VH-VL binders against q9nrl2r1430to1533. Designs and how they scored, part 284

Target 1, 104 residues: q9nrl2r1430to1533
Amino acid sequence: GGVHELSAFEQLVVELVRHDDSWPFLKLVSKIQVPDYYDIIKKPIALNIIREKVNKCEYKLASEFIDDIELMFSNCFEYNPRNTSEAKAGTRLQAFFHIQAQKL
Short names: E, the ipSAE of ESMFold2; O, the ipSAE of OpenDDE; V2, 0.75 times the mean of E and O plus 0.25 times the DockQ between their complexes.

## First folded at step 17 (VH-VL)

Design b56 (framework fv_nezutatug)
Fold by ESMFold2-Fast, scan of step 17:
Structure b56 (fold): chain C 104 residues (1-104), chain A 121 residues (1-121), chain B 107 residues (1-107)
Amino acid sequence: as target 1 above (104 residues)
Amino acid sequence: QVQLQESGPGLVKPSQTLSLTCTVSGGSIDYGYTWHWIRQHPGKGLEWIGSIYYSGYTDYNPSLKSLVTISADTSKNQFSLKLSSVTAADTAVYYCARGPYTSDHYYMDVWGQGTTVTVSS
Amino acid sequence: DIQMTQSPSSVSASVGDRVTITCKASQSISSYVAWYQQKPGKAPEPLIYSASYLYSGVPSRFSGSGSGTDFTLTISSLQPEDFATYYCQQANSFPLTFGQGTKLEIK
């Protein structure tokens, strides 16, 4: 069939991607649309990059995977004021991630 | 330009399995996209059947239960739909479509032309 | 499942008219609505994503608005090529669901 077994990291990334609040995190922030982002955020990352690293077996430890996800959230809160839809989405998705990461 | 093309039998007998393939050209079945099957019954609206991510992870419309299977063959740049135990209610135009993983989530930006499937004896 | 309800089910209009189609979600879906145009015998084509953003190549007479549960597609000055069926789709969560469609016909 059409069902394939996914690694634990891959499964978690897929769950994050499909979450209602994943929209700020799916791909790197556009430099054309948000030109000051890369002046402020020095270690940009997004779910598509994290998933590519999972598929290339670049995470040796669960802590390295968790660190990249947490960096993604940290970048969100550093760039976006608390009252923005991005920051609110990040808060909810981070809470969801913390629950799911207990499975790792 | 990315193009999608459905292929499969135009006629299927009741109780048999419907098998359709979507061939992708001008781009690969690649990271960052979901690949969808949608159908449209004669004179009716659109019904989402299911989707597959390039990793093989699938989501199905719960109304179709275990009757539906979607699979991908990245080496052939194709993804496929199998719908088992078909009845006349499965008569429809079947579309394959691409959806990006973006901040707008699950909309479908590229569609195949559709293939008509009639279920009759 | 999130149910999408369109209104009206059909509308008759003339070239140059302003046409408004509405879509209501059974639950809040933020701005995650897409709109499609389908002409007879053809596949649907995307018009709008994330409630208000025009898909590339779509004429500026099309616009979308709304958030939460209530969404609107507007055609500011109807052209002959705009006579088609229009569908909304919630893009928020699985299963993906479409409205029943609104048929735009020549008066």
Scores: ipSAE 0.005, ipTM 0.564, lowest interface PAE 14.0, mean pLDDT 84

Design b57 (framework fv_nezutatug)
Fold by ESMFold2-Fast, scan of step 17:
Structure b57 (fold): chain C 104 residues (1-104), chain A 121 residues (1-121), chain B 107 residues (1-107)
Amino acid sequence: as target 1 above (104 residues)
Amino acid sequence: QVQLQESGPGLVKPSQTLSLTCTVSGGSIDYGYTWHWIRQHPGKGLEWIGSIYYSGNTDYNPSLKSLVTISADTSKNQFSLKLSSVTAADTAVYYCARGPYTSDHYYMDVWGQGTTVTVSS
Amino acid sequence: DIQMTQSPSSVSASVGDRVTITCKASQSISSYVAWYQQKPGKAPEPLIYSASYLYSGVPSRFSGSGSGTDFTLTISSLQPEDFATYYCQQANSFPLTFGQGTKLEIK
């Protein structure tokens, strides 16, 4: 645990942010662009929030960090139909995350 | 480290209901994952039975849909399989597995060790 | 249902050999194929997902390739622990389906 896991979380978040498919996940969904999003999604999250939590040492266990990333993907698939660009980006980014998360 | 363990009777009579439970340890049944049942007939390949999402939503193999029920008890960290009206063709090793929840692909990254079920009178 | 057909059904090889196993889907599945290794009496162990991505801890002698309908698993230099049955699985749609398996046997 501790410091080594925190460094790994930071590295993984940076890799996710830099991935071509991160665009739906960089910041919280806009109410102007998607007015019904917050009626459907009760626990919104995005990579900028997760990164802030990593930097503030709010994750004590790798499972807590993984849970927040998985919540982000789960929200994407709950809101967006399978054939949308958002869902397709989420599918590819989640697959990338799963290979990288094995290092945690 | 997450582990899955199957349990249930090793012998079931024809026409009865096969009931198996998968216990999850080192992790929890929560969002982000889909939980699967797979079986393997003696000397043969693998057959997907069905899956359950943390919300309780299920998907079943159409060949088994009228006979199969999968349920989850998140308070016990378990999910279960019931297969009704079994015959000798249901003799197999039964596995439970975990896969990531995604919109368009379904992988299984953690598997239980399997439990042998024989259907015989 | 998407049918997965593996070739060959069995192969005999020696330690140090390069072995190639193929898997053909009855319709396009993009890159959504996984590969598993199963030793006698044991559960399948995941090797590869999304056609070419190795799971953590899988030796680099294993590699996967392909897209659409044709997929390949390659073992570049067989080790004694690699003698097992290998399965492909399409991950594209329900019901999930597996190939019939390829048994890799010692020569």
Scores: ipSAE 0.000, ipTM 0.560, lowest interface PAE 15.3, mean pLDDT 85

Design b58 (framework fv_nezutatug)
Fold by ESMFold2-Fast, scan of step 17:
Parts: structure tokens; sequence; C-alpha cells
Structure b58 (fold): chain C 104 residues (1-104), chain A 121 residues (1-121), chain B 107 residues (1-107)
């Protein structure tokens, strides 16, 4: 085929993935390396899962997409103490997301 | 089977712009892939130069920023590297590579064979 | 930038040996590390992604482990075709960075 425009959700996910502060969010936390994570976090999610949902057209409303991104940040802040590299990266990436999401 | 092949001049003069192209065969430059340029100086390790996503978004190594431009032409199944103001330090083998866009988007699963570039007067 | 440091820089081994190469990141990269094999005059070939997953077609004698800052590549029973230079790469954040390489040589 031809070149198709990316959806607004896909464009935003791509920008999040490419951001310097995306590293804690690219994929699900390893149960082997962080065994207590899944005892604390009941609804794990990551950018790769959100990207897959976008590609399968599973988001019908912008609010559903935004809710999944916010869940990802909420999980980060629930598990990681404020002074960690993970929490600091999450704070910066969430601010970036809020600016970009104004058009959704 | 996807294959990548680099092409461009093997010799470039100092202060000129190095221009290389990567031609993708056995598949298209497609949604869901990131396309990378990597180089290797003689007898040294690998250095990531930059990448372009299908959407046209680019990321560059800060040590080479302002000197590097990566672009894609999906109609030709090609993506290209321009490195301006070259010096002898830019003498290297240049590789193009493909990476997935998901959790492993920064990995490089298909590589070109490499093209040798010498910067000399 | 995340610095990737490999150890050793070179190792001499015999066919049948177990060989371990280590890679240390200057900051946490979770499991986002890849390993590549490069033979003289050839392009790097991918071996492992996400610290422990083998690419299709890679022999099972290769294995990877680690998370955070410390990673290892192990070859359980070295074969003649395994003599090469090995590179780790962090796939976590930009700029992408590689280790300096470990040259695996015949004893």
Amino acid sequence: as target 1 above (104 residues)
Amino acid sequence: QVQLQESGPGLVKPSQTLSLTCTVSGGSIDYGYTWHWIRQHPGKGLEWIGSIYYSGSTDYNPSLKSLVTISADTSKNQFSLKLSSVTAADTAVYYCARGPYTSDHYYMDVWGQGTTVTVSS
Amino acid sequence: DIQMTQSPSSVSASVGDRVTITCKASQSISSYVAWYQQKPGKAPEPLIYSASYLYSGVPSRFSGSGSGTDFTLTISSLQPEDFATYYCQQANSFPLTFGQGTKLEIK
C-alpha cells in the first residue's frame, strides 16, 4: 500500500515513546527483577500495550486513551518513591503528555 | 525477507557533506518501524548516529546534532543520512538498520552490510 | 548519556568452554539491553533483545540475563563459529549507546 496518516492517538504515543523520560514506561515491569510490583499494582500497563490497543482501534473515545495513559503514570507514582529516577521521569513525561493531549 | 543496503560515495573531502542512502527491499518502509544509522570507526566500537520513525520524526545523537539530517522517501523505499562539515574523524563503516516501534523499538533486528566512507583530501 | 561498559575487553577460550561477558550501565535501564555478534568484515547480527530473549535462529547455547545496571551474555559450550566481537546496547533512552565490545579469541 499507500502511506496513511497516523491517528492522533498513535502520533501522541510515538512522541511519548521517543521522549527521553519514557524509559520506565516502555514495557511492563519485570516480575523477576521487581517481584513485589504486581502485589502493589493491580492494573499494570505500559506504552507498548497502549500502542497495541491504538493499533487495534480499541479506543473509541479520547477519554479512554487518556485514562490508560494516566493509569500508567498513577502506577508509577504509587510504586516509586518521589525521589527515584522513575518518579522524576514520570513527572516530566506526564507534564509533556498533558501539553500534547490538549488537542485530543 | 527484508534486506537493507547502504549506498553513497566511498571518498568524501573534508568540510563537504556526506550523503548516504539506505534502500529497503523485500518489504516497504512501513508503519511500525524505526530506521537507524550506525557507524563504526576503524578498529573501534559502534556509534548510534540517529533514527527516523515512519511518521518522519527524527532522533539524533547529541554529539552529532546540528551536523546530521535523516530523511525518508517512502515512495522509493529509502531513507538517507546527511552529515555536514565532515572531518577525518568521520571515516568509518556506516550501517543502516531497522528496529520495531513497540517495547523493542530501540533494538535493531535487520542490518545492512555496511558501506566504507573515507574522509580525505 | 547512558554509558555501557563491557568486561572483559578480550577473552581467549577453547571450543567447549563456557564464556561469560558482562555489561554495566551507568544508570538503570530496566531490561532494555540487546546483544550483538560481529565477525570481521561483517555487519553486527542480533542475538538477544530485552536482556534474555533470543532472536529467531540464534542457537540455545546463547543466553542473557540481568536487569537494572548489570547484564551478562553467556555462551554455554563455545563453538568454532562463535569467535567474534560481542556488543551490548542499551535500548532504553536516546542517545542509544553501545558497549566498547568484547573480542572472543581462540586460545
Scores: ipSAE 0.000, ipTM 0.540, lowest interface PAE 15.8, mean pLDDT 84

Design b59 (framework fv_nezutatug)
Fold by ESMFold2-Fast, scan of step 17:
Structure b59 (fold): chain C 104 residues (1-104), chain A 121 residues (1-121), chain B 107 residues (1-107)
Amino acid sequence: as target 1 above (104 residues)
Amino acid sequence: QVQLQESGPGLVKPSQTLSLTCTVSGGSIDYGYTWHWIRQHPGKGLEWIGSIYYSGRPDYNPSLKSLVTISADTSKNQFSLKLSSVTAADTAVYYCARGPYTSDHYYMDVWGQGTTVTVSS
Amino acid sequence: DIQMTQSPSSVSASVGDRVTITCKASQSISSYVAWYQQKPGKAPEPLIYSASYLYSGVPSRFSGSGSGTDFTLTISSLQPEDFATYYCQQANSFPLTFGQGTKLEIK
């Protein structure tokens, strides 16, 4: 049960981190570099935070893990205009995630 | 293991500003967590005051009418609470706490021991 | 704000008893409720999150159940160290709110 699911979440996060399109999602957006981000995005999250939660066994349901990943993509599309490199990377990485998440 | 410790004055006069600091040890205020202030009035239950995320974004209980400021100093591994224009109703035990960040729910898994604040002339 | 109402406000029990405490939310909060134990003069200690999941180190005699608006904390075989005040907390939306507490007393 919990050990099996932790291994699945860990492997998926590792695959996301290694993906070419992960660069906008690896760490939280800098307030210094993007001052208005935290005025717009009320629930910021990134892959390093999700990976730490997986390692600490904080996801008890697959839906909780999926919700955090989907929040990450939702934040990307809310902040970044459709034609930006960030939004395009998010679109491709989200499609990859949906394929992999079918295994959960 | 992570530990939280509150510090500040035990007695504050009405109309003054209450300032409390929470020191974090065995862990860091640099990502993945939300840091909370909670208080408990004598003989009563728990009241959430507000929180601050690693990003510097604060969330406050609307009932405190913008008299609250929460800030974080990641270089000192501390976060702080300021309550302006205090009254006798602000007499309480004040706790700091840590919670993991999630997309839509907020829990508190580590708590400080609490510090007693009395507002009296 | 979401109001959390606990029942009963106090309960008297003996060691070995099965004790049940309930918590009702004023609107649906899915499974996003936590339970805390507080002993006199001490900080609250977390017991349960997401209605039914025990924090590490919490004895298996504690269990939680419920969804939507109605939640229950059960202690299957009460031990002397379990006499305390118990609080529920909704974790669904800001501001975060707690129940008024249930005091578990020696009979």
Scores: ipSAE 0.006, ipTM 0.563, lowest interface PAE 14.2, mean pLDDT 86

Design b6 (framework fv_nezutatug)
Fold by ESMFold2-Fast, scan of step 17:
Structure b6 (fold): chain C 104 residues (1-104), chain A 121 residues (1-121), chain B 107 residues (1-107)
Amino acid sequence: as target 1 above (104 residues)
Amino acid sequence: QVQLQESGPGLVKPSQTLSLTCTVSGYSIDYGYTWHWIRQHPGKGLEWIGSIYYSGRTDYNPSLKSLVTISADTSKNQFSLKLSSVTAADTAVYYCARGPYTSDHYYMDVWGQGTTVTVSS
Amino acid sequence: DIQMTQSPSSVSASVGDRVTITCKASQSISSYVAWYQQKPGKAPEPLIYSASYLYSGVPSRFSGSGSGTDFTLTISSLQPEDFATYYCQQANSFPLTFGQGTKLEIK
């Protein structure tokens, strides 16, 4: 717990960012490029926002960190049909996350 | 520490509307996940009734036709099931459950304890 | 609708036994299968998702395998707390459907 949990969160976010399938998740979806996204997704989030929250020590429990990562994946699957490259990348990255999250 | 708890009448008369509520604690229902209603008939298997996504979108089991409505009250952190025109066949234990939302994994990771509903006159 | 058929409907076993339960989908569902354990009077508990991934906290004696239409749940060395009913669920498409259940009972 405490400091060890915060170090683990940073480590895991770095590994997610470095993963080949992180490209849909690195930054918030652009309203200019995807105009209807924010009509559908009411709680947008991305890896850069989660990393900022880790750096500011905003996660007090591992479950809060996991919930934000899962929200990011849920947004992907809610917006993107199953057969899209975004949804496929999200599915693979989420599986990777679940394996790594067992350390938390 | 996410917990789900069903509530509603244990006895419903035939032709009436069954109304059940799931109270969620430890997580905001509009923040993520898919929120499901599942039932289990006495001595039988599980039947998925329908779900409401954190976004408010719903999916229903077509076998229940237009008899089912699922809604969310985010101010109370609750989601509810209404099943109209009930018959003895609707006698079951009703569960609410949470499932991760992913294109490939529609499973339920947290379940309520279940509430028994008997349909009789 | 995708129909899930489990076999056997019941199995009697002893502590320490290897037990295998099978589940067949009426059409290909890739690896989109979950397994649940249910004890009398209790809600189902998740065991496995995506055919082979063990849910957090589930003992390593549980394993899942399969793809397409044929799936198996294996308990490598049965423990007293494992006597329960097991359900498979297809996670591929709506409506979500479950197998009829396999009751694992003490010999």
Scores: ipSAE 0.013, ipTM 0.677, lowest interface PAE 8.1, mean pLDDT 87

Design b60 (framework fv_nezutatug; at its last look DockQ between E and O 0.31; V2 from the best seeds 0.00; counts 0 for: pae O 3.9 > 2)
Fold by ESMFold2, look of step 18:
Order: structure tokens, then C-alpha cells, then sequence
Structure b60 (fold): chain C 104 residues (1-104), chain A 121 residues (1-121), chain B 107 residues (1-107)
């Protein structure tokens, strides 16, 4: 039989989720534990939300998908100073993403 | 595809304020990117003027300190440059550019076409 | 401010040549350098970010290397469309600064 083909977007988001440095990005930041986060970050997003948008075919262009992924990293760097574990994980995962995104 | 286009007057008199606008199409200016103004003087290299983050935070070249203001209008998907008290030394091609926002490194991955500004009587 | 010293100012080369252009930062910038190509009358075009990563659509004959203070851009087999001015940019800290450019000319 034929192999069911995953979309390039789904394949990339699965690779991001599996990466060791994905832990700050899997789900939205808890407003209970970090109440000031949503005063600073006006467009919150996380990998689970991006994955659902892929599943619902909400991305019409690769640029729309890339923009959501980059927004996720930008939020991390805007909220977290560069010496934090979150910002360091973001830097490493973003570098990984840029390598993988060349395949799109 | 994201595209940037500069607009504004091509001739400005000395001591006036230079006002330029960059119109962004194919993407939103408040979607995680950093937005830059760069100029290139006749026969010379490139000079970074300043940046505005998607969040509204700004950074300016200290050599232009207090003369430059960069602002954004998210409803029009535009960001703007104002440079006060211009002289002939401000004659240049002015570019707007986009880069992904990061904590420590700022690249310019999309450039506008550029607009020539001449400061002359 | 971090000064970017680019050399040579000009290089004459033939189609098929290997060409290298260097850029030296006045202090360490890790790998945070970008390279741009500018043809006459046009805006700069991005080539490389983070010292060695090519933007999508950039031909594989372009490569970048270096870390710390010393960086190079290499064109492995020069093509007619590669004759242009090349700029490096430190992307490490504000104010962002550019090298003064290298003009690559047909020999």
C-alpha cells in the first residue's frame, strides 16, 4: 500500500515538539503561575495551538505557518531576559527550526 | 510574500523634519518581527538608523540621539521614521527592512526598494 | 560601538574563480554576522545569517564561516550575476553596524 503523507507543516511541528528544548513552548504560559505574562504578550501562541491550526488546515501559505512559529520565539525573547533557561532553550530551538524550515 | 515599500517626500529643506513611512504587505507588523530603518549616503556604505519591535519597543543609533523617532501604526500596517533638524548630511537613500526579533542578534531578511531623500534649499 | 572592518575594498575576478571576502569585528560577536549583496540601483539582498546559514534561494556556491571576530564570505565558482558590492553586518548588539563594502568586479 501507499504511504500516508504528512504535510510538511505537520512534520516540522512534530520535530519541534520532540526536541529537548521544546519545554517552554508546548502549551500557553499559565496565567495563574505567571499573571503578568499576558500584560506584556498580546499575541500568545504555543506548539499545541500551531499543531491544531495545521490539523484544521488554517495555514494557506508556508509564510503564515513560519510567522506563527517565529511569533512563538519572539514572545519568549520579549518576556524572558537572555540569561534565563527559557530564552536559552528558545535560541537553540529556533536555530533547529531554521535548519528544518529550509526544507519547506 | 512580505513586501516593504518606503514613501515620503524626496526633497526636504534644511532644518525641517524628514518623515518617511514604510508600508508592509503580505504580513502583519505586530507579528513577532523587528522593523528597521537604514540609510545609504551617496557613494558610501550603510548606516543603521533605528528599529522598532513588534511590541512597540524602540532602539536608536546613538549618533542620531534625540533627533530620531520611530513609531508604528498597526491599524495601517505601517511604521514610520521622523528625523528632525535635517542638514545636507542627511541626504541618502532610506530603506526599511524586516528581521526576526531575537534577544541578541538582528538580521534583515526583507528590504524595501529604498527612497531617495535630498536635503537642499 | 562595534566596528566592522571589511577587506578588500575591491576585488577583480574572472567567471569561475573562487573569491573570499573578509570582515573583522572590533570585539567578539560570537557568530552574529550577516552578509548582503547589493547590485547598482537596487536594495541590498540577504545572503547569509549567523555566519554560515544561507537564506532560502541563495545559490550553494555562496558560503560563510567564522566566529568571534574573523568572518569570511566565499563564492566557490564565480558567476556573471555575482558581480556586485558585498556588505557584512554585525547583528550582535545595538547600534547595528555594517562593513564599508567590497566591490566585486569583472577582470
Amino acid sequence: as target 1 above (104 residues)
Amino acid sequence: QVQLQESGPGLVKPSQTLSLTCTVSGGSIDYGYTWHWIRQHPGKGLEWIGSIYYSGRTEYNPSLKSLVTISADTSKNQFSLKLSSVTAADTAVYYCARGPYTSDHYYMDVWGQGTTVTVSS
Amino acid sequence: DIQMTQSPSSVSASVGDRVTITCKASQSISSYVAWYQQKPGKAPEPLIYSASYLYSGVPSRFSGSGSGTDFTLTISSLQPEDFATYYCQQANSFPLTFGQGTKLEIK
Scores: ipSAE 0.306, ipTM 0.811, lowest interface PAE 3.3, mean pLDDT 90
Fold by OpenDDE, look of step 18:
Order: sequence, then C-alpha cells, then structure tokens
Structure b60 (fold): chain C 104 residues (1-104), chain A 121 residues (1-121), chain B 107 residues (1-107)
Amino acid sequence: as target 1 above (104 residues)
Amino acid sequence: QVQLQESGPGLVKPSQTLSLTCTVSGGSIDYGYTWHWIRQHPGKGLEWIGSIYYSGRTEYNPSLKSLVTISADTSKNQFSLKLSSVTAADTAVYYCARGPYTSDHYYMDVWGQGTTVTVSS
Amino acid sequence: DIQMTQSPSSVSASVGDRVTITCKASQSISSYVAWYQQKPGKAPEPLIYSASYLYSGVPSRFSGSGSGTDFTLTISSLQPEDFATYYCQQANSFPLTFGQGTKLEIK
C-alpha cells in the first residue's frame, strides 16, 4: 500500500487506540477468559473491528461510525459493574470520544 | 421518531397477574438504550417499577421485585411487564419509557402515553 | 435507596413570575438528576438531564442547577403553558426514585 491522508474516522480510531484507557476495547473479548460474555453481549465489537470497517469504507455516514463506537461502550457498561477497571476506563475513553466526535 | 405505546387489559381482578406490553415504533429495542416501566397511582407521584437492557438483563424496584417480571421480545420490538398477585394498591397509570444507556446515569427521554390499570373484583 | 425530597408540594404563581422548585437527595448523587413536566392526563415529559442540561425543544426559560444533594429547577418567566406538575428524579443508581412532585398552579 501507499501513503495516504487519514480520514477523520481513521484518525479518530487511531486516537482512541492510542489512549491509555483503550485496553478493554482493542480487540474482542476472549470467550476463554470470559466464558459468559457472549451469553450477555449479543453484538460484540471492538476497535480493531471498527478500524477494519473504516479501512473498508463501510461507514458512509458519521452516524454509522458513531453508532458502532457507542455500541462498543454500551457493551462494556452493560457487562462490567461501574466500579470495575474496565468500566472506569470506558467512562474516560467515552468522554474523550465525545469530545473528538464533535469534529466529525 | 421513536414512539412507545402501552397495551393490555385495563381491568384486573385481585390476586391475578397484571400483564402489559410496550410496543416500540420508529426505532428498535437495541443497544444504547434501556427500557423502563413506571407507574403512577391516582393523584400520586411516579414510581419506578423496573428496567430491561437489550441483553435481557433486568433491574427491579426492591419493593416489587418478588412480584415483577420484565421481558423483551426484540423480534416484535416489544417489552413487557408482569405483576403478580395484584391488589388495589396496584391500580395506576402504567408508563413505559426509554432512556439512554450510560455508565452511571439513567434518564427517561421518551415516554408512552400511559395505560390505566384498575384492580377491582 | 436514595430519597428525593421535593419542595414545595405546590406553588401558586402568575404569568411572568420567577418560580423555583428544589429537590434534595438523601445522599450525594453528583449531577445525576432529571426534571420532568407532567400536565393533567398526560405522560411526563423530560425537561432537564444531568442537573442542568435542557432537552432539545425545551424553552430557555427553564434551567436547572445543583450538584451533590441540592438541586433546583427554575422558570425565569412563567408562561401559561408551564402550569403543570414537576418531578425531579435521581439517575445515579437503582432503584431509580422520583421526588414527590410540585404542582404549579395559577394564582
């Protein structure tokens, strides 16, 4: 591949991935580590999946991109109690996202 | 825009089970939202009954927990309330509502018009 | 459970008046408070969330403030359509709880 200018979606995903609180969201939850996760969460998603969709130009509207990001956070908050490290990280990352999303 | 509509019998006999359904239109029972049942006794304030997430996870008012069941049928875009062993104290207007799902706060931003349920022999 | 104590229970006012309704939580709930307006025979309608943010379409004469345990809803200049019952709600944790309501009546 060649060098190209990142789209707004690509740039935002990069920023999310680089964030200190992205660790719960980088890839899909392991069924081995969390056996009941997929019994509860029916629409799993992660930043690597979202990045792939961006790369494939699957998002035609900013709202579609935002919906997937919000799905990612909602999954986290549904499965993890608020006092967990995952939920706390998600809260901070989501706040960061909401600020950055204003630029879209 | 999203609309909610309650439906079910307006009259229930004591000791029977109150059953209501909330039908969602203009949107889906999906991620990003939580779905609530609230009631209001005649001339009184609002009382939260319970909530359900898109996964089927539920939260109930402790004062009603043993008697309440909330479920969802995403294929029909509906969620339901069952309240068993009803008494006159359960006479109220019952509302279903939607709220955004966040990590730490729960609001109701869309309400149904409400349905009156009277418990009487 | 978190108790929301709303005051006053009723208030009489005239068009153009400034009206303030208060809600006190039994414990700190940060800014997780909503306000609703309910007219007779109608469902509650959301006015404010997170203590101070207006829902879309809500007139700017409505405002909310407070954090921790003490919260206020203010109508800067009462309009005819504002006569209704108002409820606060804590959105901090389950079980969700409402204030007793404040009936705003015409003087």
Scores: ipSAE 0.023, ipTM 0.703, lowest interface PAE 3.9, mean pLDDT 92
Fold by ESMFold2-Fast, scan of step 17:
Structure b60 (fold): chain C 104 residues (1-104), chain A 121 residues (1-121), chain B 107 residues (1-107)
Amino acid sequence: as target 1 above (104 residues)
Amino acid sequence: QVQLQESGPGLVKPSQTLSLTCTVSGGSIDYGYTWHWIRQHPGKGLEWIGSIYYSGRTEYNPSLKSLVTISADTSKNQFSLKLSSVTAADTAVYYCARGPYTSDHYYMDVWGQGTTVTVSS
Amino acid sequence: DIQMTQSPSSVSASVGDRVTITCKASQSISSYVAWYQQKPGKAPEPLIYSASYLYSGVPSRFSGSGSGTDFTLTISSLQPEDFATYYCQQANSFPLTFGQGTKLEIK
């Protein structure tokens, strides 16, 4: 038996994608469904974009990867009121991310 | 990798406006996070002054709200504190800090080294 | 405002001692407390967030516990570099507030 290794960033993104609370973050917010989103959020990002950057080896430092994930959460809390299902999912997923990011 | 550094005058006259700047390197201030100002009076504990989100939205300590303004200059990657009508009670070491943007809690995990401000005639 | 009260205000200890510092919030803050270490002339350094999680690089001799209103920072085996002032911070609501500090001094 051989070992196939995933990068630390790839492993973490996979864990985020598979988390129950990832649904608001899997892909960019639809302009059709949420017309004012892009008037408020100037630097949109989502897990599919971050995963593509990981796969293309575009993160040279852990801090760059962490910054993109934190931007994703910052956007969530800037747009969504605290009592929404999106903000609640973001709160739980961000807490999970902070624990996992200790390994980076 | 991210580093914060405070700068401004070390001495300010009573009744004048104190102006401090935090220069951020290794990351962009408009790319997420919450950015904070904290001070520490000589021989005393820490006092939170206020915060600015990456969006430019601010929160101020109510005890200082009429006197404090925090702003960001994204072209210079800086955020700044203005404290008006200073008195000797505003003599302190001033720190800038960064924390994650969260829905229900606020931590400060990266700090500048601090800058000493003395209010004296 | 949420008031944070630390106990004791100062403690004298020897290298190798177990040291416990307590922080009490005037109202429930869930687990949203952070602990900081500050050495003379230096900025505060984060030790713990969310009551019990250590920041990267913090030695395992530091531990935190508590929820609601009562929180504890423990140093299991004091080292020479640990003599400092320790602060708790409630992270639950604005305005953010800190304890008055506990000065840990060499015995």
Scores: ipSAE 0.767, ipTM 0.910, lowest interface PAE 0.9, mean pLDDT 92
ESMFold2 (binder alone), look of step 18: mean pLDDT 91; pTM 0.943

Design b61 (framework fv_nezutatug)
Fold by ESMFold2-Fast, scan of step 17:
Structure b61 (fold): chain C 104 residues (1-104), chain A 121 residues (1-121), chain B 107 residues (1-107)
Amino acid sequence: as target 1 above (104 residues)
Amino acid sequence: QVQLQESGPGLVKPSQTLSLTCTVSGGSIDYGYTWHWIRQHPGKGLEWIGSIYYSGRTYYNPSLKSLVTISADTSKNQFSLKLSSVTAADTAVYYCARGPYTSDHYYMDVWGQGTTVTVSS
Amino acid sequence: DIQMTQSPSSVSASVGDRVTITCKASQSISSYVAWYQQKPGKAPEPLIYSASYLYSGVPSRFSGSGSGTDFTLTISSLQPEDFATYYCQQANSFPLTFGQGTKLEIK
């Protein structure tokens, strides 16, 4: 915990948000446009929710922050077939995340 | 519609601290946005002074050598700039601006009208 | 710091003309460039972000392109309200930096 670790979470979320492949992850999937999403995905999450949790100092350990990011990627791969633009973006962004997360 | 309004003294004496406030209406400063201070010297281009994130984290232009402090007061929906030890070179129009929530938050999508600050004795 | 250099510094054009303004970064900034329009006595207004995305409400005659170090802003058919100063800005890293500006004047 502490200010230093929260600063690192802020930096990493900012890097993820500005990454070219962040577009499927910026906001929660629309229930109106994708009605079956919430039947399949039991713990929806997106970068805007994670960003808010960082801002409110809700992550006490790096592992909690990493778990939420990994949940976001897991949801993507569970819902979206491998050959979709969403799954391809998720694959590249997750690889970027794993490299950056080594700094935490 | 979100609007930004700068306020502060139009005239500051050399060696004093310049204090400016940006009041935000039509939206909250406490979620997802980055808030910026930019200035423009007479007849010149734009210079980024610094930014404050939704988290309260600040970033400053290194050229200002620790003379700048940016802070936010979410209860008043305001963020502020303090520039210490001003000189005539700090005479400029000062703008506050918002960076959007989306994937590129380092550009400025909403600007205040600007406030003119003259540094003279 | 990343230096942004615009060319030309000024251009004179007529209504209906195609106008292109170029911006060069001193190092690669991927696609993280924004363009602004500023009229005398007014605050800058956003036109383009992430090199090619048109900001909401901006007329379709404005377009942006480029990646890496070389970027362009194009006005396909100049209108009277387009005479202004145009600035590019790198949005890649702190400190944020702007080009020196290009003044678009009536011929």
Scores: ipSAE 0.006, ipTM 0.558, lowest interface PAE 14.6, mean pLDDT 85

Design b62 (framework fv_nezutatug)
Fold by ESMFold2-Fast, scan of step 17:
Structure b62 (fold): chain C 104 residues (1-104), chain A 121 residues (1-121), chain B 107 residues (1-107)
Amino acid sequence: as target 1 above (104 residues)
Amino acid sequence: QVQLQESGPGLVKPSQTLSLTCTVSGGSIDYGYTWHWIRQHPGKGLEWIGSIYYSGRTNYNPSLKSLVTISADTSKNQFSLKLSSVTAADTAVYYCARGPYTSDHYYMDVWGQGTTVTVSS
Amino acid sequence: DIQMTQSPSSVSASVGDRVTITCKASQSISSYVAWYQQKPGKAPEPLIYSASYLYSGVPSRFSGSGSGTDFTLTISSLQPEDFATYYCQQANSFPLTFGQGTKLEIK
């Protein structure tokens, strides 16, 4: 049988998840492992949450999808000092995202 | 299609507080971007004043830190600058601007048209 | 603070000329330099980010190069609308700092 095409948002989320630098972003930060995270970050988000929103058809515009991805990177840079492995992974993944998002 | 528009008084007396507002249209002050204030003295170059992120986190130019407050009202899609105890040296064109939020670099890709502020008795 | 020094402070040129403006940072800023064009009475317009990447809509006659401490903006064939003041900005660290500006004037 035939296969249904993935949405553009789903395809881009899958590419982000598969990227080597996605590890800080796959799931929400653990409150047990990082207790002060939720005191600093007001709108936590991760790729699993964004993928769930895509699956529930919650994004009506490409700008809304891009906004949630940018929030994710923004949270990373707000919490993590510039020279950390998390911040460096975020910087590289964000650059990759900006190239891919031109297709949206 | 994001646009920024500065507003505030054109004339301020010495020792008073200068208050400026930047209104954002075509986008929102939620996240993903840092929101900046820059000024330009008559016939001179550009001076970065400070920035705010949607969380309320601010960065100020150390030369102005004790005098500057930047705040955001996300419900009105506005962010504001307060500069206390102004002198004639604060006479300038004031710009608001937007840049992407990253840990690595701080660019400003959208600017308002600027508003002229004169500090004079 | 990172100091940005532009050279020259002013340059007079004719339409069709190749114009080069340089910018030097007081310490290494990798490639984190932006260039702006400002016309009298108007806000600065972004031209270039990350030393060499043009913003959308910027004419191809503009180019940027450099890394570390030395950066260059080049206009390959000057047009009448290019007479303006040009600023470099380091995007590496707070406080953000700008060069003093280069005024490009009609000869």
Scores: ipSAE 0.005, ipTM 0.608, lowest interface PAE 11.6, mean pLDDT 86

